# Ledger of designs, part 33: VHH binders against Geranylgeranyl transferase type-1 subunit beta (CDC43)

Target 1, 376 residues: Geranylgeranyl transferase type-1 subunit beta (CDC43), of Saccharomyces cerevisiae (p18898)
Amino acid sequence: MCQATNGPSRVVTKKHRKFFERHLQLLPSSHQGHDVNRMAIIFYSISGLSIFDVNVSAKYGDHLGWMRKHYIKTVLDDTENTVISGFVGSLVMNIPHATTINLPNTLFALLSMIMLRDYEYFETILDKRSLARFVSKCQRPDRGSFVSCLDYKTNCGSSVDSDDLRFCYIAVAILYICGCRSKEDFDEYIDTEKLLGYIMSQQCYNGAFGAHNEPHSGYTSCALSTLALLSSLEKLSDKFKEDTITWLLHRQVSSHGCMKFESELNASYDQSDDGGFQGRENKFADTCYAFWCLNSLHLLTKDWKMLCQTELVTNYLLDRTQKTLTGGFSKNDEEDADLYHSCLGSAALALIEGKFNGELCIPQEIFNDFSKRCCF
Short names: E, the ipSAE of ESMFold2; O, the ipSAE of OpenDDE; V2, 0.75 times the mean of E and O plus 0.25 times the DockQ between their complexes.

## First folded at step 6 (VHH)

Design w18 (from s0 with D102S F103W E106D; framework vhh_7n9e_1; at its last look DockQ between E and O 0.67; V2 from the best seeds 0.00; counts 0 for: pae E 3.8 > 2, grease 29 > 24.2, SAP .708 > .668)
Fold by ESMFold2, look of step 7:
Structure w18 (fold): chain B 376 residues (1-376), chain A 121 residues (1-121)
Amino acid sequence: as target 1 above (376 residues)
Amino acid sequence: DVQLVESGGGLVQAGGSLRLSCAASGFTFSSYRMYWGRQAPGKGREWVSGISGSGGRTYYASSVKGRFTISRDNAKNTLYLQMNNLKPEDTALYYCATEYSSWYLDELDYWGQGTQVTVSS
């Protein structure tokens, strides 16, 4: 039996705003801060605030202007004396070589500056070519995947770093922000054929993408978003797209008789997960997988809202993982809210409303403004 | 320093039973969901069962439902998998896992090194 449609809004907007604001208030505003995750904290916080209708540019633009100091240009010790640039997580210089530019901090900072509408920085200070060269140096020449930073001794990709689909997404997103649109644009900096080969090699037999031949909604979202930014989603076969859509839909947990009847086949079904999405088969539902699965579906088909039970995932988020006393969203109904799940839970709701750009993981209105302002 | 150490695997005839254990250290065990996964030779990894931090919620793959029982002892920081009525298709490397949150776009899991279960016909 289907549940009736929900009435008035159940979103505790003021609590969510306070939740995200608290994270910004706890973050040192001086350049003496030592938290290496500062760029991530800013990104998740201002994205969440923007989703809840806070004008983050007006309110935080001046107070977060110190982020500009995290942009570092350096010259590699190679035969060409290559100039690269990127963002660091900390400016604390107590230990030589302790702070390096990396791809995740670079993307978080760039997206944050887009949300703050700091277009002057993009036009004057940010050296897009040296930034794109940093991305180029992070690509593994043998596999086509990317690492997060360079080994300072070899000027090559770190041998101890992961080189999975997450960093492929981050690399391509950075190049997209720098103005790459066509294959020829991307090919100036990276080997797109090897990258596509790597992405395709991560396809799982029954659909979706994953590591170790295990389909995973997070890696699937990374792969699909990467392909979307490369204008290459149509390189996926129709069968693989269909299998992936089916796999993603089966990640939604349901006990209702008018849906996939999953509860009748699963004696260990937990009502706390009803409507939510699993990231992998036979795992619990999780707030972040609502976003990863919905984003993946939205990239694969225009019909995604008709194919999944968006009312039920909204109920899962609002009734189970929204924390009405503190604001924010938790991973599951047993845990406290945290910043990561709060941002992605909010993003999932915004995506359902058509107000979120899943390819760059920022509000749609902000993406539209960036696209209009930064012509290429 | 998260550490997960599996034990209790071995050779057993079809229809037999085994009890797997996973000793956990380096984190507040009772606060984390725990899972058992398995990987047969030449196959992808499959999540077999999961249990909430308190032990009040459990989940089973359809292939093992009714035959396997997950449990935990939070006082001993130990996860268990009781496997009854074992079948040859249960032959796999079994590993325990816990979830890890990353500040990046995706979550990572910690895996143990695994314990081999081999079920003869």
Scores: ipSAE 0.355, ipTM 0.722, lowest interface PAE 3.8, mean pLDDT 83
Fold by ESMFold2-Fast, scan of step 6:
Structure w18 (fold): chain B 376 residues (1-376), chain A 121 residues (1-121)
Amino acid sequence: as target 1 above (376 residues)
Amino acid sequence: DVQLVESGGGLVQAGGSLRLSCAASGFTFSSYRMYWGRQAPGKGREWVSGISGSGGRTYYASSVKGRFTISRDNAKNTLYLQMNNLKPEDTALYYCATEYSSWYLDELDYWGQGTQVTVSS
């Protein structure tokens, strides 16, 4: 990593690799029953290793067997006998007429399998049409948003589940992985116009996306990534794009001001947060928001590296949240390293180097290989 | 289970003071950052102050800086907001919150129920 290696801060690559490796090695082979986090743990660990140039397909292919066992294909008790499929986090088989298939576990499994090069599975075993029908059933017909799973009584998206921009992103990413590219492809399975209407309705007055008109960089990244996968970023007004870029640049805590052209201290400055990004106005900087903010800027403008202070965020990550003894990255300088922040902090550094695809949250080389394959 | 219970709100005249409290349970309070947010009628949510787990770092929105003071008592699992020189525009529902990491690619908040603060002209 050229900027980190040549600066006063250095990336402890070997320790980061060991950090991610131990999370995979410490996963028990038995009795993970009901632990829905295991699919997420596999995803973040494999992604982190791939960012640090580990050949994960050669070393961790054994996890494919476990993931494949969690692929479920079932027939809904509806008038059309709809066949759906997807991935479960646990093998809970005792709920009558229900399915435990959910969008997050399905996305994490598919992305992990892509990173592990399981292309034969995608060509011969994965029923993309039934998987896409599951995504279709998760769409709310009134709003166009998505929920994580189906209600067993109605075989439709549950009215009591959260339906926000995160699930819109997950749904579209799954369909994209299944081969949807054009509007016509997506329209086969979802109401694309209604989804776009929902996303646009989540725009905040001062720029960015959020819930309840509160700008949030995580929701902004989900919305922009969704629009990118739908080839619909151009549908955003120039004013909204400019307002959102300005809002995102003001999320960087800096002793030199919020924008590269400014020399004034920003109002959010805290010495411990210097260079980091906050997720929301008037909150502390956080490792994961470096990724969410930089991914959002990258999707909105080709000049993003000239507009934000990439050296300062690099120094924040390497000097404040990188754990040089244990490997990994923490949420902030007061906490220990955890898997989620370790992966997203590493992803932020990889994004600055042009080595990460933020739209699918995987390394750029893996995305490029995936894009050339006819198997998906 | 995380539980947050706010108290100390009420009606006060402009220029007056109120002290809000938040009783926390169900998590290791001293290890988590805590926040005070507010929502006025017809407006979006606004974060007004934050405090680190140790209490060594604090943050204030420009609208309240110099007038509000956040503090915590980790032995009592309690968060405080001392509000001085209150203005009519400070009228809002005030809530305490802490953050948690979501496996769904984002961080979310555990919220209290809130306590109403009304500042008369």
Scores: ipSAE 0.676, ipTM 0.871, lowest interface PAE 1.6, mean pLDDT 85
Fold by OpenDDE, look of step 7:
Structure w18 (fold): chain B 376 residues (1-376), chain A 121 residues (1-121)
Amino acid sequence: as target 1 above (376 residues)
Amino acid sequence: DVQLVESGGGLVQAGGSLRLSCAASGFTFSSYRMYWGRQAPGKGREWVSGISGSGGRTYYASSVKGRFTISRDNAKNTLYLQMNNLKPEDTALYYCATEYSSWYLDELDYWGQGTQVTVSS
């Protein structure tokens, strides 16, 4: 019975709320450089506010107008006149790359709309099929991976863009939001088998996922989340799962070595990072990796809370990277709070409390509401 | 554009010493953690050492602990790796890297071209 030591909530909730609110307000219409990231800013801010029990649908519905304006429907110049849709980051920048529909902005927008409970828009305005067709076009036919956007000239995936596991996750998440639940559903739009093949090819020898046989907690989380959304976690071997769990547990910085019960002191132990998670071997702990690693563990085993030291993670976040004066979370103990780490740090805490859906990276309550309404 | 330029590599006998340098440009150097990584022939990339933005915290892989010292000069935007008591196993292409946070995944590493370190037995 892990006595939840009801210690006084060290969480500065009010300050966190203010922190996220401030980021939503500072979205200057005028700063051209931030326009490309505005959708991400909205997503992280709304997510953070939701995590801290703010009724975002009631307070921040005004952002829906902007988001809706950035929903674009276009016809591809292909032989079939394929209609695609998605979200752009900016309407102003006539820069060919800036005005293009891309996977990340599309996901951020969709998730934000879900959090803001814009269900009417989802049901009546969004063309889910054209959204899914956009995702289809982003899949690389040779590898099964996904690019973030289409080349305007070729209407094919850009060859210069990364096609790593992040975009696999984003693509599948979009399709999931659009109503895909079964392999058959996904197969209407993508080559699911090829995608699975790609994901499997990113398995590292010692567990976890990563590029060039270098395990990475972020990539691992993306891969596992993708597999979860595809109801395909069972495709992983037991050995690989065990190895991955082991690898993830070793990413938690501890004086007791790799496992909570190891008697041998970790010679490389950094007390400053105690309880934090590394993204990769031999790197410092980072706030965001608390989420990535915990999410991965959560997806792999129901007993994940018993395997890792959740209390130490909480301590790490609240005592080391939480900014008590400004609100938010920093990447590490030396830096200022930023929106990305603030959101993921908050998400990590919420995940520990069972209040966060790591598969779609939204609060669990919001996910539940969405699932009830969008009976696909 | 972020630029990292490694230097100081070379051929050295076992037990010898080298000092690597990495000149950084295109970002606020003092605000970012910096790392040294290496890749030996036929092996994957290995992180060997890290240093915080301020230089107040350092991290070492077990394989190099006690032999290597990471440091930085923020005024010069330069990262250093002092390597002492070098072993043949230390033979690798050494990279300087910075952690850059993306909106989707942290630690997109920017790497330099690397500097070759060869330790002869």
Scores: ipSAE 0.768, ipTM 0.905, lowest interface PAE 0.7, mean pLDDT 89
ESMFold2 (binder alone), look of step 7: mean pLDDT 82; pTM 0.831

Design w19 (framework vhh_7n9e_1)
Fold by ESMFold2-Fast, scan of step 6:
Structure w19 (fold): chain B 376 residues (1-376), chain A 122 residues (1-122)
Amino acid sequence: as target 1 above (376 residues)
Amino acid sequence: DVQLVESGGGLVQAGGSLRLSCAASGFTFSSYRMYWGRQAPGKGREWVSGISGSGGRTYYASSVKGRFTISRDNAKNTLYLQMNNLKPEDTALYYCATEYSDTYFLEEFDYWGQGTQVTVSS
C-alpha cells in the first residue's frame, strides 16, 4: 500500500509499478498471440498501476485505440432484429478463434476505459442500450442466472455453458456501468426478481454463498457485490448476514484467532499462511482471498475492520507474498508473482485504506469520478 | 490436459484402514498444491487434507486430524491419503484435486479426479 509518511514503507511501490508496466510492455497493441486474455491483462495492469497512484490515463491512453476497435455492434437474426453490442474476445473455455461478444471481456474493457478516463467514448460512441440488450440475452429464462456469451445458431445462452455467480456479477456490473441504478432500470433489461431468486438459492446452510453446497469466498464476494449493485443487500436475512460474517472471519488463518495452522502437528510447516485468508474451509491461504473475503466483510458490516485482524493480513501480504526483488504479489509464499494476485493483493491493501471500490473492482477515486458522470 | 486418477477405495470395517492413491499427469506435479476432498451421501463437499508442492506443509480438517495422513511422491507424480481408525461417518466418494487456472478472472478452478468410493460398515 502507498503511504504519505516520510518514514520507510514496507510496500515496494516502485517495484510494483515496474511489475505492472512490464506486463503492458510485453503485449504491444498489435500483438495477437494473447488476444484470448488481453483485456484481462490490460485491466489488471491498469488497475494495479492506478492503485499505486500512476496517472494511467496520461501514460497508457494508447491502449484505448486497441480496445475501441474491438467494440462490436451487430443485429441478431430474431423477430425484432435486436441490436446488441459488446467487446469481442473468447475465454479459453469458449471457441478461441470465434468472434464473439463475451461478458468478461466486455466488463474488463469497460472498467479499463473508466480507469483511463475515456469519457468521450463512454458518453458519445458506446451504445449503452445495445450493450444492455446483449446482457439481457445472456440471462437464462428458467433460473435467472447468466452465461458468458450467445450461441450463434440460437442467439441464446447455451445450456452447456457455466452460469454461476461469477457471471451474475459480471452481467449486473455491466448494466450498472451502463447506468442502471434502480430496480426499474434493471427490469428494463433483465428479470431482476428471477436473478435475486437464483442468488438466494446459492446461499449455504451455515452462511456464505457457493456452488454444490460448498461455501466459497470468491462466490460470496460475487453474490454480495451483485446484491450491492442492485441495492438489495438488505434482502438478506439478519441470520444469514451474521452467519456469513462469522464464516468469513473464520477464513483468516491466525495463530491467535479463528483458524490456525499448528507447526508441531505438521512436520516442516513454516507458518507462511498466518494472517492470510483461505477461500474455502480446510484449504491453504491465498493472496486473492484476502481481497474476496475483505470485500465480502466490507459489504456486510460497517465494523469489518474491527472484526478481522487487518494488521495480520497486511503482514501476510507484505512479508510473505509481496516480491521485493521483482515487484508484484504471488498466490502464496512458494510461488512467483503473477498479474492476478499482484492486482488483487494490492486491491486488498487499498480496500483496508478505504481507497478501493470492491463492488466494481476499481480504485475509489476512479469510482467517485465515474459516479458523477451521466451514463444514460 | 490435467488428469487425476484415484484408487484404493473399498469396503472396510469400522476401526480399519485404507490407503488412497491419486496418479497425476498433464502438469508439473511438484509445483502444485494437492488436496483430498470427499462428498458423503446427503452432505456437501468437504476438504479433508492438503499438501504443498514441496510436501513441506500439510493441514487436516478437525474431523480427520490424527487419523488421516497426506503425503506425496513427486518423482512418481502420486498423491496419497493414509486413513486409519475409519468411522462410518467417513463413508464418502473421495477425490483428489489441484488448483488450476486457465484465465485471469475471479478465482482459480479446482481440477478434480473421478473419485474412489470408501464405505465404512458399522
Scores: ipSAE 0.597, ipTM 0.835, lowest interface PAE 1.9, mean pLDDT 83

Design w20 (framework vhh_7n9e_1)
Fold by ESMFold2-Fast, scan of step 6:
Structure w20 (fold): chain B 376 residues (1-376), chain A 122 residues (1-122)
Amino acid sequence: as target 1 above (376 residues)
Amino acid sequence: DVQLVESGGGLVQAGGSLRLSCAASGFTFSSYRMYWGRQAPGKGREWVSGISGSGGRTYYASSVKGRFTISRDNAKNTLYLQMNNLKPEDTALYYCATEYSDSYLFDEYDYWGQGTQVTVSS
């Protein structure tokens, strides 16, 4: 089932492991004041190590203590004294009448705990119902979209915060982790029909999802993953699915054309981008968009490996953006390796090998273990 | 703190030429990819050209290929767009941009300048 190229390019596994390990052992000082980045650093580092077959639960269980300290359970100053919980960005923030619980920190913490196999905490201490109530409060009643945190004055989603498809994905992923599977499960906490209406309203005329009718592969991946977790991919029209597949295949930069289309050359071809994927039309290829585009294709069609050039994207990642001296993957061949692109480049390769669950953005073996232990 | 300031727009007749400039500050210019985008009245945004940090790699949308040339001067922190054989369809607000990512579930933003208006008369 592996269609990856194993030719002259080799994965420098030991150097990649050391790259991710450095980020766990010594967080950069530039990130120390930003707890949202710190939780993301833990998530991307542990995910990367797990992709490269490191037993992260045995080696990095010490990080569970730091993550557990960020779990907050609080009572809102509302008419029902609603109990919510989630993960905060800062432990030193002492703002009266405010909660700093947010969706991104909550998702990254939960996924990290799953990868570290913190199942005792997850099953006995973590209050899943109060987590789900926090997600419920983040939903916009008019649009059905989600914001990252609650407004200090209203204890509801902030009207000034972004509420795009990224936060829809994060909200649904948290609820899924908390045990929601059926529409009835989700409906206990959110207005699922309004959310679906919002997602469908973000469809672009000629395929893909985005903002302001501008297709974007990252938003497309978030929308499709959200629909998959809601068991609602079938609500997409066949025409929209085909248009989206066509759009995604055109994101791959190739001198040899796309396997689905007769045209032998892509209009956006550039030798240094050969095999890579663009996030948007008329932009350069980028390591992370290999993941976002391949995940999107995987969710739309079982035959995705027959339709795109998986060997070429593997060569792009291993020859152009893999850093053989330092380990890690860069955004492009002109930049240094960074944690985000190192994780998502590794995830793209793992997805091609059938070893990664794109819907929750974790290794497939970890997802299988979680599913067995946390299903009710 | 990224700042981008475009200049060089104006009114020109079909078949004419304009050279746009973008003065950049607040980041290591030579390390960032730069882009020119445009938005015509009543239309969505269109990315027309991009250039790598070193300047060694460029691309063009099919609508401008062969007519527009992107370039950069890293010593001056300046991006350029040479526009030749302009058409009425090229009438738009032109803006330069650089990509920003904060490494959080693809939190990418284009940092845009205020733009410079290009109007091509028939």
Scores: ipSAE 0.517, ipTM 0.792, lowest interface PAE 2.4, mean pLDDT 83

Design w21 (framework vhh_7n9e_1)
Fold by ESMFold2-Fast, scan of step 6:
Order: C-alpha cells, then structure tokens, then sequence
Structure w21 (fold): chain B 376 residues (1-376), chain A 122 residues (1-122)
C-alpha cells in the first residue's frame, strides 16, 4: 500500500543548503582562482540556495554592499566622452586607462542582485543607459558578435578576442535586464540584425548550434536563450527546430528512448551514464548538460516533457551525481561535488518542476517578481 | 598552463596499425576525463573515444568501435590510442583533448593539442 503515502524526498535539501552556504561564508580565492571568478561564485551559490527555498535576501544582504562597490561608471577617451558602466571582478584598475569592466562579471552581479531583491539599487542607482552603452561598445561591427571587454586604445572590442555564442547570450541578457524588450529597444544600443545574422551563421548542418560546425548543447542553450530574449525564436526554420529537437533528444544516454538501439549496437555504452545528457556526440554524460539540453528543449517545444525521459535524468542526478554526505552535485559519479554542477544540476531539477527560468538562469518566482517591478 | 602534445601519427596502408600518444602537463591528469577527436578535410570535428580519470570507463564512436582502443598511464601523464584495421576513411588530424575549467556559464571543452596527422593509403 503506497498509494496515499509519500516517502521522504530523495533530494537531500538540508545538505545542499549547507554546501552552497559554505561557498558564501568562506569565498577562498586561492581555491577558486582569481577575482573574475568571485562574481560567478556568488551567483551560483545564491542561485542554488534560492532553488532550495532559502530567503537569500534576508540572510545574505551583506553581499550587496560588496557587489555594489564593484559597480564602476567611467568616461571613455573618445570625441563624445561616452559614459559607460558595469561590474569589475577586482577594484584594482590597470594603468594607463584600461577598463576592467567585462560582460560576465556584469551579468553575474546583476542576476545576484535580482535574486537578493536589491530593487532600490536597480530602480534608483544603476545607470541602465550607461550599462547598455558598455554592451554596445562590446559588439563587433563586422560580425555582430560580442567580446567580453574593451580594448583601452580603441574603446571597442578587439578583433583577436573570443566572440562566441556565450558572449552573445551575456550581452543580450544584460540588455534585457536593463529593460530592452522590443527590437526598437535593442536597436538603440546594438545592431540586432547583424547579431541575428551571426547567431544564424552558427547553425550546424544537422541541427543545433556550435563552433567549427560542431554541435554543442551548451552553445545551443546560449543561442536559443538569446533568441528567446530577442523574441526571435520564430525566425528559426521549422526544419532546423525539428533537427535540433531530434539532436537534443539523442544526447540523452539511455537504454530507453533514442539511445536504445545505439546501446545495443555499441557494447561500449556506459551504463553509469544511464539517463544523463552528453554535451556533444560520443562523449560521457555530465550533470550540467542535463540543464543545457533540457533548457534548449523547453525553448523549442511545449511538449518537451513528453519527448524526453525526465524520470531517467532525475534518477541520474539524484542517484549518480548528488552527494548525500556533503551535499551538492558532481560533474559525474567519480568526482566530488563542485559549485557549478551543484547549481546547474539543481536548476535542471527545478526546470523539470516548472520552477526555473532558463533564459536568465534564475528561479521562476524571482523572474516573475523582477518582471512585475520593471513594468511599473 | 594546460599543455597537450600528440605524437605517433604517420602514413600507413589500409589494414595497418598505429599507436598515438598524448603527453599532458599543467593539470592533475588523473582527475580529468580525456578524449581523442579527429578532423578530416572538409568535415567538422568528430569525437572518437573517451576515457575516465581512473581509466575504468571508456566510450567509442560507432565508426571506430572494435578497431580502436583508448588507454592511459596516470603515472606518466600520458594518453594513448591504439588504432587497428585502419581504413582510408580514418585519414584525419587526430587531437588529444580534455575538459578544463570555466570562467563563464560553460565549461571549456575545446582544449585541444596541435594534433598528429594520420594518413591511410588504399
């Protein structure tokens, strides 16, 4: 008789909360790289706590003071004396006049402040127009893609800097947070048509998005989230959407669904990956690709839960990569829990429950509250 | 910081064998999954084999299954690919790769060595 009896949750919620709390309390820079990573650490920790129903605004408001100090507003050495702003990883500036403002630190700081409900700062202190002008300067005029930061000599993006789909996503997400919604809003700051042309040029022949014509679920999630924020998913052809859905479904490593025949043909099928998602063809399953693949499927079709094996990926996450002793999620069952996979594994589970906004990578309740405040 | 150096490529006749090696440095080799990928002219990059940090798990593309064997020596920080029954279609530049770090929303999966050329004559 188990019809009316709910057993204890398989999710070790209290252990996961303690895992994320440790990262906020200690913030050991020696273990977690240089200052650029600090904004990411804060973001993933606060996001993880928020997914597990911690009132992060009440508990971690002290981090707002530290984040606010990293907001820099400066004047470029150009004919118009253009005012830009954004967030830095370190308060130390390199001489002579290089800027350390970059897109990833800016997005992580803005999302963290939204999760901490720092709306007074967002509504009164943050100069959204100067933030948007910084994003504008990061756009490459030839390709429409974005670089992470500005060259101090040209006050523009350098032609030798990386400009892949990750930076397109980050740039558009920042502009969306600053209030851009319509094409006219985005066109005030960026060349939206050139950006769309760049994104479309990164389509792979057999579906999905990537670099060097190699389909990659992480780049696919970045591209689809960017198009969703631009209200431009309808510009994708029906064939490309269908091919991309098919490709994403084949990323789930399972004896059920799309991988059944491949498992029978290939005796090297790794049973320890059962239910998990791979990021690329012929690679092992990974906790973070559960999020990237499921977010991509969610953006492409309303029926995604009927098309993939959500129970199998849930079992993969909870039984294989969840760490019941320490809390957190690991990349795979052979490694220890880490902050990135703990957050994205938790986000994948929240997305399956309809409680996560994949386009901005924050809990759905927080997104809904943010949206209401920015419309009034 | 991370350095991958491939060797062992060359010209071989169809049906022949080659053994590729990859010397790794700059990271804790035994803690990372390692991969062999390849790129033929006019085609995108293809992953052909992977191995877990311990060496206990391996994966192969259907195109190389039963012919290629991946292995590693963690004491020597070296990855290997034993290629048997080579076909003209196996002609490609072969790369050693690892999944290393992330400063952004995505982990770096494109850390490749310079590659070693394998040419199979018919």
Amino acid sequence: as target 1 above (376 residues)
Amino acid sequence: DVQLVESGGGLVQAGGSLRLSCAASGFTFSSYRMYWGRQAPGKGREWVSGISGSGGRTYYASSVKGRFTISRDNAKNTLYLQMNNLKPEDTALYYCATEYGSDYFLESFDYWGQGTQVTVSS
Scores: ipSAE 0.547, ipTM 0.812, lowest interface PAE 2.4, mean pLDDT 84

Design w22 (framework vhh_7n9e_1)
Fold by ESMFold2-Fast, scan of step 6:
Structure w22 (fold): chain B 376 residues (1-376), chain A 122 residues (1-122)
Amino acid sequence: as target 1 above (376 residues)
Amino acid sequence: DVQLVESGGGLVQAGGSLRLSCAASGFTFSSYRMYWGRQAPGKGREWVSGISGSGGRTYYASSVKGRFTISRDNAKNTLYLQMNNLKPEDTALYYCATEYSPDYLLGEFDYWGQGTQVTVSS
């Protein structure tokens, strides 16, 4: 009798492919709204398809034309007539002295172009120096953190705009994509020491990174990925690394670990969350936090697969949040699949298999090809 | 736009009770998990309770379990926190929050209200 060496796959690959394909097919036309989300929709859809072995450059190269139209190069109304560029989420009427360029849409567009193999356009048409100057303008001069866009009257970040670790990650990822590798490269555009000072100031007393001294696995992943791209993970103390690893391992809800019994610091174990990761203490497990926690652990220790329960998180994702009828992954077992959780749940599984680059949030094969082409 | 507005805080004696409310708008309230967090002066933010969209599941921090009760009224788009047997260490700004990402930015992060101050004396 013939027998498989491994059991049958529990992942519904064909349904997941169709789920991501539907999101690309249902993108609003140029005559309708939702443009602000279109770069993100393209990014997560292409990433998800690529994780499930679809040749996205061959099949979806037509989306490059739409993305290229969102590349804006403009002159700021300042003393030096600074030339900046980046990507807009929505096309707007031409308003004198306004810029609609923002960091998130710029990163999503660049990563999508990389996944779609638009390397010739990336290397010859995109003005990487003006992209980097836009990032430079987004840096706060006092704290070294970054805002997502510029105030059109001052051509600087507004003091009321959010400047958390997400935007630090996005800024550094854009500069890395533009060719920055050494501290000297980054220093051409940003105050790298001030940024490092800001990131280190967001360390929490008992490990992890967050805002308002609140440990948060999403902010932790952003901070660690930023430090990895800056080649600065070694600047973290051994104690902080050990405390952060311990904190991240305690985020996994498990009947076989610290969450099994109520403690002074932990919520009661919940069977519906078994194997999943919570983003922080006393909150429910969530599909995306599997990715953020596993990426953080991967960046901190080579032994991460031995230290966490990878089989349990795989079971959580495939049995609780995978949608076997529609494809995709939901945030939790009570909700429908959505694009963000479908991509990050798939990415978490790909990280476990060594097939995903968490620092740039793209498949590892894509990252390897990109690295061969963008040597400076 | 996600909008969260907390109310019901105030000054109370140790052993007393307060009921906090959070009015939510700008999203389909019944589809989202809701949370109460707090921040004491000089301390980091701490999550104290969470509730599922249906109200069928709840979580509590060990420090408040048995004393606090989270609930929601999906018809009124309102979240509640009933706080009993209050202690001086419960003194903090209390925030209503949900995890929401309308722009698909990196990660789903909390949207917090402005908070309501709870002060427990003696």
Scores: ipSAE 0.450, ipTM 0.757, lowest interface PAE 2.8, mean pLDDT 84

